Miniprotein binders against Uncharacterized protein C1840.07c. Designs and how they scored, part 23

Target 1, 306 residues: Uncharacterized protein C1840.07c, of Schizosaccharomyces pombe (o74480)
Amino acid sequence: YFNVNQLFDHEFIKVFPNFKGNVEAKIKYPTVVYAIGDIHGDFPNALDVLSAAGVVSPVFPHEWTAGNATLVQTGDVVDRGPDTRKLFRWFNDLHKQAEKHGGRVVRLLGNHEFMNAKGDWRYVHPGDKASYPEPSEENRIIDWGHSGEIGNLLLSEYNVTYKDNTTGSHFMHAGLSPEWAYREETVNELGKELLSHFMSREKIPEYLEDFWAIEGPMWYRGLAQLSEEEACEVALNVTKTLNVNRLVMGHTPQFHGIVSRCEGRILLIDTGLCSAYAGERAVLRISQNDTDSIVEAVYRGKIVKL
Below, E stands for the ipSAE of ESMFold2; O stands for the ipSAE of OpenDDE; V2 stands for 0.75 times the mean of E and O plus 0.25 times the DockQ between their complexes.

## First folded at step 11 (miniprotein)

Design v34 (from u7 with F18W; at its last look DockQ between E and O 0.67; V2 from the best seeds 0.74)
Fold by ESMFold2, look of step 11:
Structure v34 (fold): chain B 306 residues (1-306), chain A 118 residues (1-118)
Amino acid sequence: as target 1 above (306 residues)
Amino acid sequence: SPEDLLFLAYLIEELIFWVERAKELIKQGKYDEAEKLLELAEEEVRWLKEEAEKLRKEGHEEAAKRVEEVAKKLEELIKELKELAEKGDYEEAIELLEKALELIEKLAEEIKKLAKEE
């Protein structure tokens, strides 16, 4: 074991308690993946939990501190809170910083990103609109389109799913039914096609209707809402089909913290961290070495093994 | 359209989450947070009415009437909840929230069945 207490002074550890624990885990388990669920425009709460987990600095300019780790953000960055543009820029900048250290920030699409791209702004916070110069609505339309800063990021840097072979973990916003798990290799391209159609205000093509449906990849809640027995049957099917150990998803809020179902095959990480829900603030941490994985929920003042 | 039924189901599920959470917060004595969730629920009921109108225009008259009936009941319950909150009658507010949740959950099952029947 490396003596981590010699890396940082005592005062640094007092103000960033999870930073010491994170360093110790990294020494024993050199591969680390973090995941954060629905943010919904709440930069202060995202900063709070990511800094508590040691992923970013709590001090301005709130830069990357997770070395070669991966951070997965599972979508629904937009809506309900005001800090949309700040969050998209922040995660993009964090990705660039992470790359310098061999890490990355994997950014996934939530159903709310698709809704905003198609012009369905029913949940957009007034502060989000106000972040644009007047005429703010017209400028926001441009920003979420093919020529906009956010629109270009969504088309070039975002996917619907992420399979991490290092930890045997599959990440997405909503979830995959067995049918969609069988077709998982098509999901990212279909999502990009749908997003582009929405940005162009085009009618959704017939072949994408099942994708954009209650049982489709952007909406499916079966892994979260079915009975334990039924959800586990789905998860056993989906994990076998995808050749992974676990499925990680947001979308369905778990206000008391990260929930594990089916002996760890299902991890529900949307904890309602935005202030609108008043839910718990949590980050998933998966620590991996050549023989073992440790799966944990990191809260502001504690770490819980899942 | 299928998208209108999709969004209607989503609205109803979000209402369940917010009402359940508001009830929990009241039990914990976190009344200001609970009031914020009730404000969000009121906004969602407004969207629920708009989705009902879309259903009617698409020929789903019976579903539209059912959604409007529940929306009207929820409006009445939210008004009573606001009065109870102002008076500090939180025990009665919890009972009313449980009644609201029962109505919403029944509607959720009806709408999910309709969406699957296409």
Scores: ipSAE 0.737, ipTM 0.877, lowest interface PAE 1.3, mean pLDDT 89
Fold by OpenDDE base, look of step 11:
Structure v34 (fold): chain B 306 residues (1-306), chain A 118 residues (1-118)
Amino acid sequence: as target 1 above (306 residues)
Amino acid sequence: SPEDLLFLAYLIEELIFWVERAKELIKQGKYDEAEKLLELAEEEVRWLKEEAEKLRKEGHEEAAKRVEEVAKKLEELIKELKELAEKGDYEEAIELLEKALELIEKLAEEIKKLAKEE
């Protein structure tokens, strides 16, 4: 599957070798944003679909191949699978590689990252624990704390929300209710504060209780679970409030593949891609030109326009 | 506590996802994959029992008892389901999954009521 972006750079130089003209044809290369949902410690399946989408090389060391594109991972990298440390390191390395090419990797927090930071390890795979040197449990506690490798990454490099202005797309793990959409600008700060309290094993302040609730930014499923009419009403209000065209989120499994609701205003990209869930391996691809966007679900062996 | 209600609601939602997916996979003849989802459901049921014990310690004895009762019933149903799947009795397995879903939905409604009263 030819990444269209790689074809344009190499073929243009080959076809017009003598074109001395400063055709600063600002060939406005389309802005490309990829997004991948819940991974849950499954490196092989993440690698499989990201490589199929042309984001990374299928060959070790699995380097960034998407040029100046943005990759968004919407959280839930941890739990259910063993490859947690490997995935966190890989996404950090991919970001560094992407930056060299004018690209980036946006990394978002899921509810499972918060749970692990709190010390709720109910879904931690035995292989994850075993990936730490003995004493494994103690070393994992340190790793997820303020002084740990993962803990530091979460506090410094991760956010709860990301707004891509070029594509007019808002990304987060769970979703925003209309009430939280009005206060979206506070969500990242509140999320980091909560994460820090969890890592310190401190009691949650009263003003953060609403953030860590079923209708809060880390748990809200309304955009996935409400009827099409109700979800579309909510999505219309939220997108207007945020000044975006679409809302992209994981958290709620869509085992049949990426789901588009409300004529593309809602994109649900958690497809249960991890081996524990037996779902579909999918990556969202948004290609933006000056006038329009192409939204696609990329699977192994097929691309579906949404 | 609000956090206990959060996790209880989350576990119920997850259970619905796993049981519904297992049902779909069985209907498709994907039994090995369905078993994975049933294992996830069993894990959620174990966590439901733990949440019930937390509720009890916090003084919510009636709610704790109800959650525990449903969790025990689900555990039995999932066990029977695995046995039926191993035997290839998929029609009966689907019926049990439907019963499980009914139990989970009833519990979800009860928890929503409790959350409104607090």
Scores: ipSAE 0.800, ipTM 0.910, lowest interface PAE 0.8, mean pLDDT 91
ESMFold2 (binder alone), look of step 11: mean pLDDT 80; pTM 0.764

Design v35 (from u7 with L25F Q28R; at its last look DockQ between E and O 0.60; V2 from the best seeds 0.66)
Fold by OpenDDE base, look of step 11:
Structure v35 (fold): chain B 306 residues (1-306), chain A 118 residues (1-118)
Amino acid sequence: as target 1 above (306 residues)
Amino acid sequence: SPEDLLFLAYLIEELIFFVERAKEFIKRGKYDEAEKLLELAEEEVRWLKEEAEKLRKEGHEEAAKRVEEVAKKLEELIKELKELAEKGDYEEAIELLEKALELIEKLAEEIKKLAKEE
């Protein structure tokens, strides 16, 4: 599967070897954004689909291969699977690699990251715990705290939302109700405050209660669960409020693959890719040129235009 | 508490996802995948029992009792489902999955009502 970005660099050099001219041919390379949903501690499946999409090498050490593209991971890296530490480290390393090529890896928080930070380990895989040196539980507590490797990554490198202005796309784990869309500018700050309180085992302040609620930014499923008519109405309101073309989110499993709703205004990218869910391995790819965007679901062995 | 209600609602939603998908996998002859989802559903049912105990400790005895009753029924249904799947009795398995979904949906409605009253 030829990564379109690799074709442009190699073909241009081959066709015009002697072109000494500053043809600032502003060949506006299309802006490419990849997005991957809930991974839940499954490194093999994440690697498989990201490799198939041309984002990383299938060969160790699985280096960044997407050039100046953006990769967005929408949260829920932890729980259900054993590869939590490996995944967090890998995404951090991939970001550093991507930056060398003008790319980046945007890492977002899911509700499972917040739960683990709080000390709710109900979904932690035994293999995750076992990945820590003895005493394993104590070392994991430290790792997810303010002084830990994962804890520090979550506090410093992760956000709740990401707005990609080039593609006109908003990314987050769960979703925004219309009420929260008006408050979108506060969501990242409130998320960091909540995360810090959880890590400190402090009681949640009253003003954060709405953030950590079923209709709040970390849990809201309305864009996935409402009827097509109702979801489209909500999505239209939210996209207008945010000044974006589309909303991309995970959190709500779509076991048949990436789901497009409201004529592409809603993209649900949690496909249950973790082996525990027996879902589909998928990556979203958005290619933006000056006039149009191409939105695709990349699966193992097939690409579907959305 | 609001947090207890949040987790109860989440567990119920997860149960619906797992049971519905298990039903679909069975219909498609994907029995190994269905079994995995039933195992996940069993885990969520265990967590429902724990949430019920938290509710009881917080003084919500009636709500706790209701959640516990539903969780016990679901545990029995899922156990029967796994046994039927092993025997290849998929028609009966689908019927039990439908009963499980109905039970979960009723619980969801009850929890939504409780959330509005607090």
Scores: ipSAE 0.685, ipTM 0.869, lowest interface PAE 1.0, mean pLDDT 90
Fold by ESMFold2, look of step 11:
Formats: sequence, structure tokens, C-alpha cells
Structure v35 (fold): chain B 306 residues (1-306), chain A 118 residues (1-118)
Amino acid sequence: as target 1 above (306 residues)
Amino acid sequence: SPEDLLFLAYLIEELIFFVERAKEFIKRGKYDEAEKLLELAEEEVRWLKEEAEKLRKEGHEEAAKRVEEVAKKLEELIKELKELAEKGDYEEAIELLEKALELIEKLAEEIKKLAKEE
């Protein structure tokens, strides 16, 4: 099959010359994907960096301004900060707005979402709980369950991984070992099954124990923590297995900004954005045309090529 | 048991991030930021103690004892760090943070091995 969009761009201009000025600007980099890492309940800091990147309006009601772009949020929206419900609602609303323009907001599960669904609230901020009417703990349990607003969003709108074929980029919260990369097609279904078991307070079935383990998809840190040589060996394996150019992940904080490893095959985008960590605030931006890909870290006040 | 070791390993790694970051802020003269990170580290030590009690209840007595030993040493180091910060003895504070990191990293390696075995 031929690419109709490429034919449209060049053939359309040839037929409709007055369209040339607008189409030439759009042709330069027609596909843009943004990614934001761990937020941990900090709406002001998420707003700061997303508005600086041009993804949302800096003024209330903080609407979508990224046109037909894709925004990927790589999980850990909950815990440490108070704005959990506001953030889940905001990203859902941004997705609906983005769809009107041909864009989308892709939302991925972090390990902290699984922890909250299973009732492990050790990191839940008091302001998060206080956002619920009394009895706030019981109402929060309901909200994170099968009948709740957040629980239903997690089951219906969230995945563990996202592969973007246009940019050749694979996104997730933690990371895939080579073993789990080989099984990548199972990861999203297994994640949904685990989440449902947790919401029902059911014991983890044996076939999910390796998924919910230190080397499993929600916890694996090898791509971030192994030596450059070892991490690159893993990344070469995983990118070949998944047929992608790069792996984008949060989970392992990089307090000085977005980090690139292995000639851009590993992009670490958890910058400790929430005020609890006081890390640099950054958004990944991947700009793509038919011939080129530009990968950048967008900070308030500067843009750095990765 | 396997899940208990998983969460212990995670909590220990988060503690490493807070202590390393606090050390960096002290070296840069950003003492207010370092103080906030020491408060986070203190909170993680409290969770470390809670996790040790969970491990003991579930039959991991040797791991629980090692975690408790490290937690007690970290409590003492954090207390001394607060006193040194008040006096402005930041080179000594950095030395204590390095000692804390050595303790935490040794424990992290052991717990990761136990989690993989489980």
C-alpha cells in the first residue's frame, strides 16, 4: 500500500497552488508527539511544563492547544501530591478536546496506579483523600474500584504500553527486559487483568506474579540503571524485537532533566517534576516528517536537542 | 513475601534518590532544598521500619533484622545531619550522607537478590 498522505501533500500542492503557503509550513514537521513523565499529584507543575511546551493553555480552563499532536502521559499521576482527581479528569478532558482536532492523549499506567488500586496508600497525600466527601477513605476506595470514576478510566482508557508507529517510539512507565519485550503483545492484557484483580482485592494469580515483580513491566529499571554498555545492549535487543527506534520511559527519576542513553534509543523522562522531588520540569517532544525525526527536551525557557 | 520484598526494594531505591539529591543540593549551597529532601528521607525511613515489621510477621526474620539495623543507623545519621546543618558544617554533612548511601546500597543489593529468588 502507498502512503496517501505523502501523495496528498505533494500532489495536492501541485493541483492547488494557493494552498502552498499553509501546506509548506505544515509539511515541515506534520507529526508531533509529546510525552510527560511522573506527575505525582502536582497539577501546578504539570500545567507549568505542558503550557511552556504549547500543549495546553496557561490560563484557566487550561484547554488543549496542541492541534493534532499526540500527548503521552507515562503514568504515576497519583501519590505525593494532592491533585489526583483533578489530574485524571484534566487528562480525560484534554483527550476529548484533542480528538476534535485529530489529536489524542495517550494515558499509561504507572506502578503507583496499581498500588492505589490494590489499597496500598502509603504515599497518598492528605489533600487527595480530603477531595472526597466523608467518609473519605471509603469513598476513595469506591472511586478507585470497578464502579468508580478513576477506576473506570483506568480500566477503559489506560494501557501499560504504547507503540507509536509514525515516530517509531515505544512508551511505557517502567521498562521492558528482553524477556518481556519478546512478550510485548501480551503486556496490555496482563496489565488490565492485574488491575482488575487488585480492584477486587483478589490474590494475584500465579501467571501474573512475574508481571508484578522487580524485573516485570511495572518495575524494571535496567534500561535506566545498568551501565551505559549494558543498558545499550538491552536497548538494542528490545528496539529490534519491538521494531522501534526508541524506548521512552518514566519511573526512574532524572533530576537534572530528560536523559538520553544509547544514541537516543533510551529516553528517561521522569524528571522528578513534583515539588516533593524538586527536579527539572521537562516534556519530551518528537517531531517527525517523511525524512527526519527531531527529539527534544522542552523546559521552561529552553529546548535541548536529544 | 515476594511482594513484600518488591516493595522493600522499591522503598530503598527511593531513599537512595532522596539522599543522593540532598547531598547534591548541599554541595550547591541549596540548603532549603536539601532540608526538604532530608524530610522525605526521614519519611522513607519510617516506611522502611514499617516494612521490616511486615517482613517479620510474614517469616522473613533475617531480612527484617537487617532492614531494622539500617533504619536505626539512618535515623541516627539524619538526626546528626540536622544538627550539622544548623551549625553550617556541610562538609561533615556530606560525609554522613555518603555513609548513609553506603549502608543503603549494600541493603539494596541484598534485597534485590532475595526478590529475584522469590
Scores: ipSAE 0.663, ipTM 0.838, lowest interface PAE 1.4, mean pLDDT 87
ESMFold2 (binder alone), look of step 11: mean pLDDT 82; pTM 0.794

Design v36 (at its last look DockQ between E and O 0.79; V2 from the best seeds 0.83)
Fold by ESMFold2, look of step 11:
Structure v36 (fold): chain B 306 residues (1-306), chain A 120 residues (1-120)
Amino acid sequence: as target 1 above (306 residues)
Amino acid sequence: SPRLEKEDLLFLAYLIEELIFFVERAKELIKQGKYDEAEKLLELAEEEVRWLKEEAEKLRKEGHEEAAKRVEEVAKKLEELIKELKELAEKGDYEEAIELLEKALELIEKLAEEIKKLAK
């Protein structure tokens, strides 16, 4: 076991606060999945927590440093903060870099991406709009449409859900009710169809109405908001249906850090990390070998087992 | 008007939940002495109240007069409460601000329950 911490002085440790822990985890558990929740346009805070986790370099241009690991971003990159375009470009570039090392960046759709695609801009930050040349509103409409940079990324690179069989973990933005867990194999195609209808400003067809509803995949909060007993009953059903060990979701803010419910079957990773929410900044880390997995919350300068 | 459209219910529920998150967070931040952060959350809550008012107008245009009136009444009261909260926070009257935040939460939770009845 190589201990890199002995090679570097106090100033290096200030810049890379979790570096020692990240090296030790890779040696013991060679398969690692990271997950980051709602970002809401805050590039500096996303950089802070991802670099603290060792996923990206804290030094410009903030490239991929997680080797063959997987990073899952669970949606809501847009709205409330200004750095939307920078963030979408950054994650796309990080994915390209990760592929060179056998890793990947899995990017998932949040309800705010759908809202922006349909032209519901009630939460768009002025700095987001200002990132476009004049006429900025018209150029942003194009960018979020079928011919735009962001629109094409959403249609080609984004899904609603990600099932990671190596760690037995299921990731999405909001959550699946038991009904939608039963139909999980349809969710990604339905999400793509809805997104395309929204970009074309088309009326949502009847077969998508339950998808875009309170209990649907982009909005469901039962796993986060039901009582512990009720949420656990749902999670036991959903994990059995999906044949996974745990369900990871953003969407419902947990301002004090990553929350575990139902003996680790429910992991709530939206910590309100954007500056507007004043929440903790955390990244989920799932480390796996042939016999064990460990699930941790990674903060600035500390790692907490969940 | 015995049933609102699914999308109307969706956004009403979302706006109400966002208000709860922001008001509860603001109250928590005030108790911790994090007053600048609390003011940011109150500004977010004020924005959500504006969207509640817009949603009430949408409901009225769609013929849901009773629901629109109820949402509008609560939104107007919340707007007044948030304005008073910002004044109290500026003066440093944080104990009174916390009491007013609790009143705001009760109004929001009552509206949530009324919307749940309309969805049934």
Scores: ipSAE 0.824, ipTM 0.913, lowest interface PAE 1.0, mean pLDDT 90
Fold by OpenDDE base, look of step 11:
Structure v36 (fold): chain B 306 residues (1-306), chain A 120 residues (1-120)
Amino acid sequence: as target 1 above (306 residues)
Amino acid sequence: SPRLEKEDLLFLAYLIEELIFFVERAKELIKQGKYDEAEKLLELAEEEVRWLKEEAEKLRKEGHEEAAKRVEEVAKKLEELIKELKELAEKGDYEEAIELLEKALELIEKLAEEIKKLAK
């Protein structure tokens, strides 16, 4: 994956003209990656934890404050809460702001985004529907379609996976089985094809059936639910295949906070931060320099090293 | 037993997993004395049970009568248990509520095992 930030990651040349001659000082800064899991239409809780982590301002209009850092949102922005449109717009705006500072916002697809694109609105909050002008349902259908604001964002700005080479971290919503890890290079294209088929209300082609399955990339929970020994074995295989140090994912709720498994090789960051789940509000922070990586769970009022 | 379609299995498995998460979390919250928060998780569980019933009806329409019947039976039992749980919580009988949550988990786990057999 091409990371624009890698071009500027660690070397800022500050030209100090007033020093005894033109001294170019190369200052190395650590690469910082933030990640936030499932939000489910809860803007207040997302804002609370992102502001506590120093990613955004707690004061309106909640601008980007993380400089050249990367923020990854791992999907499931929609469903269960009312603030869907607000969140999608906010993350898009944050990305534009971040780019001005050499940063970025990576936005990934969750299974709930796919379900909504398909027209499965079983978990859509009444407040989400009500956020559209009348006729609200029809306007929401348009919004999630190919010509809609959200639909267009999903098709143009979102992926299923993100590999951050600087930190050696792979991000996605659910996870990769070993079988899918061997096919990781196809996952984003398959996801986009599936999303388009769903938006068109077309039957899923046979070759996409395994993608949209319980062991598939959008639903797989093995890294969260297997025993520590088994999960670690899988994680070792997958990380070797992907040439990364760690796997970061949401999708499987960890109500006590961010969970580290297999000595940090697995990071589960869905903490049920939505008010409907009564979980913990947490953001993952990875700080990488040339020799060391610091992995932390950032909560309101505490930071825990993982 | 008739083989279920991949999508049917997907949603059944997902609903079962979600139910386990919500019921286990509710149980934990009750043990911690966080009753209002537990109620939220029980509401989520109730929603998943409704979807489980709808999935059963879909299975029936697709000709999977045995699977549909089993899913419906479990869904109805869970609905009754969750209703009783809410009533017990309102009365402050949290010990009995925990026992019912454990029964609910057992029912869900049994269903999970049955669905796994149907997937083979």
Scores: ipSAE 0.859, ipTM 0.929, lowest interface PAE 0.7, mean pLDDT 91
ESMFold2 (binder alone), look of step 11: mean pLDDT 82; pTM 0.808

Design v37 (from u7 with V45I A63V V67I; at its last look DockQ between E and O 0.78; V2 from the best seeds 0.81)
Fold by OpenDDE base, look of step 11:
Parts: structure tokens; C-alpha cells; sequence
Structure v37 (fold): chain B 306 residues (1-306), chain A 118 residues (1-118)
């Protein structure tokens, strides 16, 4: 599987073999952004699709291979599967590797991360619990708290939203209603405050109640569930407010693969990739040049232009 | 509480996703995959029962009773469905899934009405 970045280097050398000039041809390498949706504790399936997309090596230790690209994971790494700790560590390591190459791994919070931080473990896989030394439950509580490995990662390295200005794309787990789009600049701060309150087992302050609601940033499904006309109206309003071209989100399962709505303004990337869901394994790839973007769904052995 | 309504709404939405997907997979002859989705649906039904018990303790007896009634019916339907699928009676299995979806949708509507009146 030829990494698109390798193709550009080889073709340029073939076409101008004798170009001795330090033309710093600022070959503006296209900016590439990858995005992966809900993983739910399934390392094998995450590895399979990320390796197929050329983001990581399929061979241990599964190192970063995407150069200066950005990878966005949109939340819901925990629950339903056993590989939670492995995934959190892996994404942290991948970020460190990516930085050495001018790339990065953007890690976002899902509603399942918040639930686990709160102590709602209704969807925690037995294998996740068993991954901790005895006493396993107590050690997991510590790990998800302020002093824990995962808890510290969530508070320090994770956000609720990410805006990629180069591709004009906004990323988050669930989505923004028009009301929350006007408040987008506060969402990351409010999310961290809520997460901290949950970890401390404190009562949610009244001003955070709207954040932790069905129409709030962690739960909103309107962009996925509204009719095409209504969803497009909402998306147009939100994208104008945010000054972006695209809204990318997980949270709402699209078992047939990545869904594009409103002529690419809405991208739904939760494909139920976890083995528990028996969905499709997919990664979104956005390649941006000076004038245009190419948006693709990368599957195992298939690429679909969106 | 607003949080109770949030989780109740979420559970219902997830349940719809799983039942619809299971129905589709059965139609495609992907029975092993459908079984996974039915297991997820059964889990959501268990959580619905727990949420109903919480609501009962909070004094919402009527709503709790309604959720429990629907949850029990869904459990029975899924059990029958699994038995039918094992026998290869897929048409009848699909009919049961459609009935399940109708029950869930009605419950969703009832909960939405209650949320507006609170």
C-alpha cells in the first residue's frame, strides 16, 4: 500500500532528474488529516484500519508512518472492548512519534470517557477490568482519577473539539447544535471542568447542566439524525459560525461506512468498527492542497472518494 | 432528573440502532453478526430496567412501570427471535424485530412527551 506521501517524492525525482538547482521547490506537500471514530476498546480493528490507511505500521511496535500528517481520534476509546489501556497508551506514544516527524495525534473526548470518569462503568468490558492488577476495580478507579495514568491523559492531552484550519474542518465526538456553535470557544474549558467534577464525584454545577444534556456537545445527534434538509440547514449555520467547511464527528453509528451529508459538509465517521458492533473498519482521509481538498473513506482494501 | 432523562434517551436510541442493524444483518443472512447486535440490545434493555428502578425510587412510578413493561416485552421478543434464528425462521424473526422497533419508538415518544411537560 503506497503511502501517498511516498508517491509525490518519487514522481518528482523522476520528472526532473537533472535539476541541480536548490529549487527549494516548496513542494507544498498536501496537508493530510486522518480521522478515526469510535474504537471501543478494540485494538486489533483500530490497528487494522490505521495500518491500511498508512498511518501506522502493521508490524510491532506499530510505529507512526504518516510523516507530518495529523491523526484525529474523535473519542469513545473506552467501553465495549478490553484494550482500553493499550489504546490510550498507544495513541499517546503515536503522538510522541508523530511530533518527531512534524505530525501530531489529536485526541478528543467522547461521552464514554466522561461516563467512565464519573464512575458509570455500565459498558466496561470484563477484559478492561482484568487488565489491572489486583485489586483490579480499585486500581481502575485510581487510573481514571486525577492521579491516574488515563485520568491525567484526559485532563492534559484531550479536548472536546478540534479545529483544523488548514483543511477547514471541525472535529468532535458528537456535534454542535446552532446554540452551542456560538459558544464553541467555551466548549473545551467546560468539558475539562465537567471531567474534573466527575473524577472528584462532585455534583455538577448548574451552569454545566446544559453541557451534559441530550442537545449538549457530548450527546447531540441532530447532524446525524435530522432529515437531509434540516441537517443541512443546521450544518450550514454551524459551519458559518465556526468558519469551517466541514463538520466531522463520531458517536452515531454508521454501520455501512463513513457517511457524507449535505454535500460533504457533514462527515459521520463512527462506523461501528469495534468487533462488538460488527460494523465497517474505516478511516477518514482529508488531503488539502492550495485550492482543493480530497475527502476519502479508507477501508480495508478499498478507498472511496466522498 | 435531567441526567436520568439523558441516559434514558441514550439507551433508547442505542437500542434502536442495535435492533435496526440486527434486522438488516438477518436480511443479509449474516446471522452471527446479527447475534452480536442482539446481545448489545439485551444489554441496553437491562440498563433500561435499572434506569426504571432508579426513576421509581425518585417517585416516578408511572414512567418506571411503563419502561419496565416495555423492557420485559422486548426481552421476550429478543428471546423468541434468537430461537427463531436458530431454527432458520428468518421471516418470522424479522417480524418480531419490527414489533420490537414499534415498541421502542412508542416508548421514545412517551419519554419525549414527559420531558416536555417537565
Amino acid sequence: as target 1 above (306 residues)
Amino acid sequence: SPEDLLFLAYLIEELIFFVERAKELIKQGKYDEAEKLLELAEEEIRWLKEEAEKLRKEGHEEVAKRIEEVAKKLEELIKELKELAEKGDYEEAIELLEKALELIEKLAEEIKKLAKEE
Scores: ipSAE 0.850, ipTM 0.926, lowest interface PAE 0.7, mean pLDDT 92
Fold by ESMFold2, look of step 11:
Structure v37 (fold): chain B 306 residues (1-306), chain A 118 residues (1-118)
Amino acid sequence: as target 1 above (306 residues)
Amino acid sequence: SPEDLLFLAYLIEELIFFVERAKELIKQGKYDEAEKLLELAEEEIRWLKEEAEKLRKEGHEEVAKRIEEVAKKLEELIKELKELAEKGDYEEAIELLEKALELIEKLAEEIKKLAKEE
């Protein structure tokens, strides 16, 4: 019998109220899934929102505190901010820690990971490059390649999509059109194949051209940008095809917080978290028991039902 | 190529996000944060010109010229915006941001038509 209140004093709980709320939610809802959107190299802001949500410790070394919960990171860890390597290592370490508690950290590919793997570094922050010893560009090429630390993680630990059957939730970076929802079972293998081709600087084979396109899984913004009516038509089709209750995605920034569309079938969790965007910082929390699910946006100082 | 059009569309959408956000921040009095968004917008305009050059090399001279013309107008508007912000003329700065958004949105529609033709 463990009582978390015996572990944390009243002053700690006053400073980090979401820690207590997370424990109470776990007692009533044994399955909890958190999701965080685009980070873009901003470790301090990712730490701030994940610690506020009770997923990681606010105190160094910022270890896993979410027990057997699942954390889904929906891609775009790289670019615009400097802390790329620290973030990839941190999430990998968090996954290892989570596994010891029966939890997991699901890491998904964003379009910016693919761009970096193919050598398109237009958005790479100087601090990211500087994190490598000289010659920094050559060492970064190696790191993002088939045998590099990041490249190997992307090929072995990352997927394009994650379907959580317990909560009935589907997660990815950008989104699935109805066409791609119909063939969703192919998406993760096609993504891995594309990533490998990019790391080898090979031309995209013809069968992958529609994957790496504006309507493809790494770029599609229809669920976020179509009118409410049109987006809901797409979401009804996609959720039925995938047999899920909701679709969770980043990629299309929502600077004022997590946005729900189509009666909760569409959850847009890219809030422009990195400091360059000055967006609101939030983590999605889905709490599930046998009869109910509660879907919430967790901000630093408040929790909002979605 | 399809990939060049893909990145062009992405750059345009990013510009819209950055300029809209900068406008919101100025309305909130968060001028330092707005300046950071405008620096990101300037970076995107540079890449917009690079994508135009790729399209020119693919034989799309007139489309490339159109993109370069819009990019030049956007650079001029951002320069004027910075001058207004230095003087504290934030209402006029918001008007320039709205003009910039109109230019970007028009270009976005043109790019969507080009993507359908390919």
Scores: ipSAE 0.797, ipTM 0.907, lowest interface PAE 1.1, mean pLDDT 90
ESMFold2 (binder alone), look of step 11: mean pLDDT 82; pTM 0.806

